VHH binders against p49116. Designs and how they scored, part 5

Target 1, 238 residues: p49116
Amino acid sequence: EGPLLSDTHVTFKLTMPSPMPEYLNVHYICESASRLLFLSMHWARSIPAFQALGQDCNTSLVRACWNELFTLGLAQCAQVMSLSTILAAIVNHLQNSIQEDKLSGDRIKQVMEHIWKLQEFCNSMAKLDIDGYEYAYLKAIVLFSPDHPGLTSTSQIEKFQEKAQMELQDYVQKTYSEDTYRLARILVRLPALRLMSSNITEELFFTGLIGNVSIDSIIPYILKMETAEYNGQITGAS

## First folded at step 9 (VHH)

Design tc14
Fold by OpenDDE, fold request of step 11:
Structure tc14 (fold): chain B 238 residues (1-238), chain A 120 residues (1-120)
Amino acid sequence: as target 1 above (238 residues)
Amino acid sequence: DVQLVESGGGLVQAGGSLRLSCAASGFTFSNYGMYWGRQAPGKGREWVSGISWSGGYTNYASSVKGRFTISRDNAKNTLYLQMNNLKPEDTALYYCARPGYGKSPESDYWGQGTQVTVSS
């Protein structure tokens, strides 16, 4: 059997909205995040193994792991996105809500901790100097997680995850033969993804564009969206 | 098509230095870690050094650690290997390599290599 991924899947190019505003407003942040979300989901859709699972299973998988995929995407595209600046802007916008007493002290703490965890995760990934190949397989490992509730075809999902892990191991071993712990150093970062709340992520990045519509509810639509439509939305928003 | 072209090899005396270059094309260079390998006469292929996509992380075989330095210029799609304090046992055909997909060594991409000969 052939490899799980190819060079096509290693390529992960995010196009930012243009022009970049002088002040990062909520719309810019949401648009940037939406593009990344779409890119991540369409990336998943482009994987033959993912396609083999069927539409219902695919939707369930993406619903279960979209936040993790999105976060890995943030890490991978942190420089292109100027993620630190975006996060700072989000914090500034949050300050307005705080001043208006719209959030409880506990909620503020949760949100700030989430932002901190997100930044820390991205920084940690940058320190590991993860490349496009490794990111692709990390995303695959996250995508093909059989331990989410309500999934069908869990045995097949598990096989794909194992395949992803093995192929990543082969890559790391070939590239860095004398560093036997690199793979472990990379994989040990994945648990941090599950510490991040999808609800908070949605609130921080998507409230401005999606409004009352949840990411969960639009996932089937995104997965069915034609590539041409996706590209049109990206170019139209520029 | 993925192409790798090595250069910079030659004859050098023990204790001397060489700098190898590898020109990459046919793929997005910055998406991949790269490595140098070598094949000495009568021996199999040996991993020498690896480098991450940005050059921020490097790894070396114990036999060359402290003497060899791997680097890259992504703007030029070029991989380098600075070899100092060369020894006769460093004599080999040196290959630039991009890892492929799968466990098979044949999945990796190699150039034709450049010959390095170190005389005593």
Scores: ipSAE 0.933, ipTM 0.976, lowest interface PAE 0.4, mean pLDDT 93
Fold by ESMFold2, fold request of step 11:
Structure tc14 (fold): chain B 238 residues (1-238), chain A 120 residues (1-120)
Amino acid sequence: as target 1 above (238 residues)
Amino acid sequence: DVQLVESGGGLVQAGGSLRLSCAASGFTFSNYGMYWGRQAPGKGREWVSGISWSGGYTNYASSVKGRFTISRDNAKNTLYLQMNNLKPEDTALYYCARPGYGKSPESDYWGQGTQVTVSS
């Protein structure tokens, strides 16, 4: 009954830390990424269908897909974040790390391959000119994935995913009536998200976090965070 | 509330040109694709052309391809349709639209339309 998302879910405004430093550093990158992560999880929390699944299911879903949501957020916010500049700086740092013997050669190769795949994904999304409506529905499709191990309520999750897929199809068909292939071109980009490594994402964007905690471990805290505190930490659309 | 206001219609001779405008408000214009539709006398509404959020992708009905050009200016929140080499068959009430959340185009957001009449 009624659409899965609304215009409030299409709005996705990332506010960057101020001021932008003269040179990129780990603290600026980590704060920027943390803001995107919080925005992405708060976006998911705001969806009525997500709320209806209950707190335990909410935590399980976000733990299973946070890296996919984060990666879609990177693609959507690439210009605001200056992502291409961030990735170029990281690549240069990795090349220096071989000379300083800080990381194994095999690990650096894995990280470089991940960076290349991330750049390719972001470029492909830009070439398709994906808009905010399409991004919101792509995020919903990855959020409501019934295939993750350990989930409960998989039948209801599958129903929500199918609803997201159909509502995206309706949008594309109405906007671009003579392009019978746009939906397919958009959806075939999604499997690339499953190949993105959460531990490499943590290494690239969250190195400044205290200790060896994983994003997986802090997700329940982020989902419970006070809306007023969350809104006070970022400036932008509500 | 979403508001769409078309302008630029009128009477024109066959072979002539018109430029339609659509002023958008009440939503973040750059988050959405947009499209034009038209309704000829005694006929249903037909899709004419669509455009992606940045203008980087455009799509046209076969009946207007090569003659019409859709464009947008996100700084002005305005959608355009440049109509060249107009034919009497192009006579219609032209509407701009933003897709809504339902399956049917009737659930989309439409303006009141602007009349284009092409004389022989």
Scores: ipSAE 0.790, ipTM 0.929, lowest interface PAE 0.9, mean pLDDT 88
Fold by ESMFold2, fold request of step 11:
Structure tc14 (fold): chain B 238 residues (1-238), chain A 120 residues (1-120)
Amino acid sequence: as target 1 above (238 residues)
Amino acid sequence: DVQLVESGGGLVQAGGSLRLSCAASGFTFSNYGMYWGRQAPGKGREWVSGISWSGGYTNYASSVKGRFTISRDNAKNTLYLQMNNLKPEDTALYYCARPGYGKSPESDYWGQGTQVTVSS
């Protein structure tokens, strides 16, 4: 009954810390990533179907998929974030870590492979010219994944995912009526998200986060944030 | 309030050209793909062409492919349809649309349309 999402959920406006420094640094990268994470979490919280699942289920879902939502957000906001420049700065930092013997060769290989996979994912999404509507529904499909361990209400979550798939199908068919392959091309990008390591995402984008607390641990607090606290994070308060 | 306003229709001889425009307001134009449709007298609505948010992907009905070109200017919130080599069969009310949140095209956002009449 009624659509899963609305125009308010299609809107996904990321504001960046200004100005972009001459040479990117850990603080700028972490602030930019934190803004995207908070935007993504509050986007999920704003969905009526998500709210209907209850607070414990909400927390469990977001813990299971935050890295996938974050990665979709990176792809969607790649230009406004200057993501290619951020990744280049990270690669340069990794080269210094090799020279200073701060990180094992195996770890650096894992991180470089992750960066390559991330860049390939973002490139593939750009080549498909994915729009805000399509991103909103891809994020919903990822959010309402019933196959994560430990979830309750799996049947209801599956119904919401199927609704998201159906509404994305409707959009693609109405917009691009003679392209019988666009939906399939879009959906086959999603498995790559499950190959992205949340641990490496934290290392790449959140090394400046206070303490040794993982993103998993702070998700309940992010989801409970009042609008005033969230707006403070958007405007660069850290 | 989503608003779509078409213009550029008119009477044209077979083989001629027209360029349709669609001014969009009330939504973030660059978040959505857009499409053109048409309705000939006594016929149902026919999808004509779609375009992705940046214009990097376009798609055409077989009846117009090679003759029509869809484009957009996101800075002006405007969608275009360049129609070349027009035929009497192209006579229709042309409307631009943004997809809505339902299965049926009736749930989409439509303009009032602009009439294109192609004489022999």
Scores: ipSAE 0.740, ipTM 0.912, lowest interface PAE 1.1, mean pLDDT 87
Fold by OpenDDE, fold request of step 11:
Structure tc14 (fold): chain B 238 residues (1-238), chain A 120 residues (1-120)
Amino acid sequence: as target 1 above (238 residues)
Amino acid sequence: DVQLVESGGGLVQAGGSLRLSCAASGFTFSNYGMYWGRQAPGKGREWVSGISWSGGYTNYASSVKGRFTISRDNAKNTLYLQMNNLKPEDTALYYCARPGYGKSPESDYWGQGTQVTVSS
C-alpha cells in the first residue's frame, strides 16, 4: 500500500485577502480565518484515506477536530498571516467590548488566556522549525484521531493515524538521523491543541463573518464545496 | 519532476576545504528538510548532515561534527555543505537528498552526486 500523503498534500498555501487594510478590522480577520478554515477542510478532503471513510464519518471527524486543524494551520501560516498582528487586533477589539461592559470578568479571563495559549503554541511550533511535510502529517495525525466520541469506523481511523505517525517517524529519521528525539519533541506539542476551546476560537475568528451560524453546522457544506469554487473565490478576492 | 544537481566536488589535500552546492527544482524547496549523504567506494550510503526548512535547525553525523556545516538558501533553491579540515576517510560521492515517502532512504530523491577525493 502506498503512502498516506503525497507532495500535493504537503503543499499548503494560504492566500490572504488583498489589500491589507491599515487597521485590521473584524471583517479582515474573519475573512482570513475563513480562508484558512476552507483550505484546511479541502486539504483533508483531498486525502484518499479520508475519502475512503465515507461522507458521514468524514463529517464527524472534521467536526471533532476542526479547531485543532485550524490551530495547526495558524501555526503553519503564522508568517504569511502576520498572526501576531491579527491577535493584537483581536485583543484591541475585545477591549472595546470590555469598555462597553458586555463581558463578565470571568469571560474576559477565559478569552485572554485562550489568545495567550494560541500565541504560545504557534511560538513553540516556530521554535521547532516544523516544515510543510511535518505539518502535513501532524494534521493527518490530528484528523485521524479515533478517541472522539460518536465516531464510526474507529478501527480504520486508528490505522490511518498509526500510518501517519509511522511515516512521519520515517521522514524525521531519514532527515535527522542523529537526532533521535526530534519526533518526540514534535509530538508532545499536540496535547496543547486539546486545551483550546473551539467555542472561543469560533468567537474570536468567525463571529463577524458567520454571525449566529456555527462552524459545526457549515462543515458539511464546506466539505461538499467544489475546489474550483473555492479557488475562484480566492482569486476574485485577491 | 524533482531534480537535484550537486556540484563543488574535486581533489583536495588533507586538511583542505571544499564547498558543495545542490540546486533543487521541481518541488517547493522550503516545504522540506534536506540532508547530505555520501557513499565511499565499496561501502553503503551514509547520512552526513540534515537541515530544517528554514535552516534554523541542523544535525550532523559524529564523524563530521565540528568540521562540516550545512546551510541553505531558499530564495535560490540551493543546499550547501561547507567541508573543512577534510580527511582521507571523507573521500566519497556526496549527494544531496530530499526525503520521499517510506522507511527506506532509497525512496528519497537525490542527484548524480559530486565526487570528493581527499589525498594524504
Scores: ipSAE 0.933, ipTM 0.976, lowest interface PAE 0.4, mean pLDDT 93
Fold by ESMFold2, fold request of step 11:
Structure tc14 (fold): chain B 238 residues (1-238), chain A 120 residues (1-120)
Amino acid sequence: as target 1 above (238 residues)
Amino acid sequence: DVQLVESGGGLVQAGGSLRLSCAASGFTFSNYGMYWGRQAPGKGREWVSGISWSGGYTNYASSVKGRFTISRDNAKNTLYLQMNNLKPEDTALYYCARPGYGKSPESDYWGQGTQVTVSS
């Protein structure tokens, strides 16, 4: 019955494919995004409260919120990932597709709106100077969301979400005692995550990974996969 | 283990200045916000100032705002408190802290403190 998270859950170190190519390509973007996705899923798996809900509930929760966790990860790791460079490369590719007459105007509009929303979210998080502790608890709040359809054990999930909210509040109050609004300013950013489209995230970041397969379908395998197995599959044991 | 070691305290006349330092080790310093607190003789602990992980956001108790400046150097794992225009009421044991996982400040990590004494 201790705290929901510990220092091991605050640690969130993304290792980028090395070296960065002179010209960004689909493979580099997809590998970078895959590393973030696996780091995010393994982070969730490491939480004792998450483990306590059982394997079926674990899979259901992650399927429901993986895009929100991924987007928080993008914001947290934006500097390490050179996210602005990745997004610029994607925009350039969209421009080439317009010139080649390969994409409809409606699709381009949807993708550009998503990119803008992502940039605005990352900027708002940087403006608040969100730290690793705060990110860990924000991720916990979105992970333990009882509102997603089809979940079981929603009463327990709600209790874990409330615990995450209280522990984040405790941290903010102790660190910034004269700022009665910091928690509210932080939490108000979370609804924007629900506006991010999983389909478009897959198109932006995962096009080269799995042709015609959704991230939803591979989540059970990612959750079962040990870190050593992932490293062997993706990086060749380095 | 998390360790915080304060230094830079001493005796100073009212109106003077001191700069406190806090050396941090045993955790990833840049993952956390930090704060300074103080404990005056015969009184409880008082929060003084907090700072975000990059230093981009700072927050001060009303009693010290405009006189004290919190800062940090993540490359040196060091937290600072510049104290100007010191008053006898600022006399206290000053400690740096990293929040822990719980409601009470006793769950936090803090150092042994450094004494600041301000004479009239």
Scores: ipSAE 0.790, ipTM 0.926, lowest interface PAE 0.9, mean pLDDT 88

Design tc14
Fold by OpenDDE, look of step 10:
Structure tc14 (fold): chain B 238 residues (1-238), chain A 120 residues (1-120)
Amino acid sequence: as target 1 above (238 residues)
Amino acid sequence: DVQLVESGGGLVQAGGSLRLSCAASGFTFSNYGMYWGRQAPGKGREWVSGISWSGGYTNYASSVKGRFTISRDNAKNTLYLQMNNLKPEDTALYYCARPGYGKSPESDYWGQGTQVTVSS
């Protein structure tokens, strides 16, 4: 049996909307986030092991972990996205809502803490100097998580996760042979992803979606999209 | 196709210095950590040093720590190994490597290597 991933899965190139406006409006933020989401879904779909699980199981997995995948994507693409600028813009837009008394004090605190967690996570990943190979396998570990409720084929999912972990371990061992703790330092960051609310992430990045459609509801449609349509979405051609 | 081409080796006296280069092509260089290995006559392959994608993190074998420095230039798709205070035991074929997929180092990509010979 061959490796879980290949060079095609290590490549993760996000194309931002162009041109970048002077003022980052909700639409630009939403479009950028949507492209990242589509890229992440397309990435998952391109994995043979993922395909082997079947459409129903695939949908359930992505529904369960889309926030974690998205967040890893934010960290990986932070430079290209100018994530700090986007987050600042989101905060500014939030301030407008605060002034209009649309949010409770507790909700404001919750949202601000979430933004802080996102920023800290991305900063921590940057500090670890995670590369494309490691990101690919971290995403795989997150994707093939057997501990989500309602999943079928959990034994097979677990096997894929273990395979991802082992291959990442092999990579780290070969590249950094005298650093016996690097793998642990990387993996210990994953729990932070589970502390982040998918609902808040959706509210912050996807408020501009037409018709208030939830990410959960559109995931099946994204996964069924044709490759050409995926390419159009990630490049902004459609 | 992934290609790695090492250069900079040669004959040097003990205590001398060399700078090795590795030109990479056929893949996105900045997506991967890279490492140097070496193979001495009659011995197996030995890991020497590793470097993260941006160069912000480096790792060294105990035998070369303090003497060797690994670096990279992503704009030039080039990996470097600065070797100072060379010793006869450093004599080996040095190769640049991009990790592949699998536990075995033979699954990795490497070039033909460059010979480093340190005379006493």
Scores: ipSAE 0.919, ipTM 0.970, lowest interface PAE 0.4, mean pLDDT 93

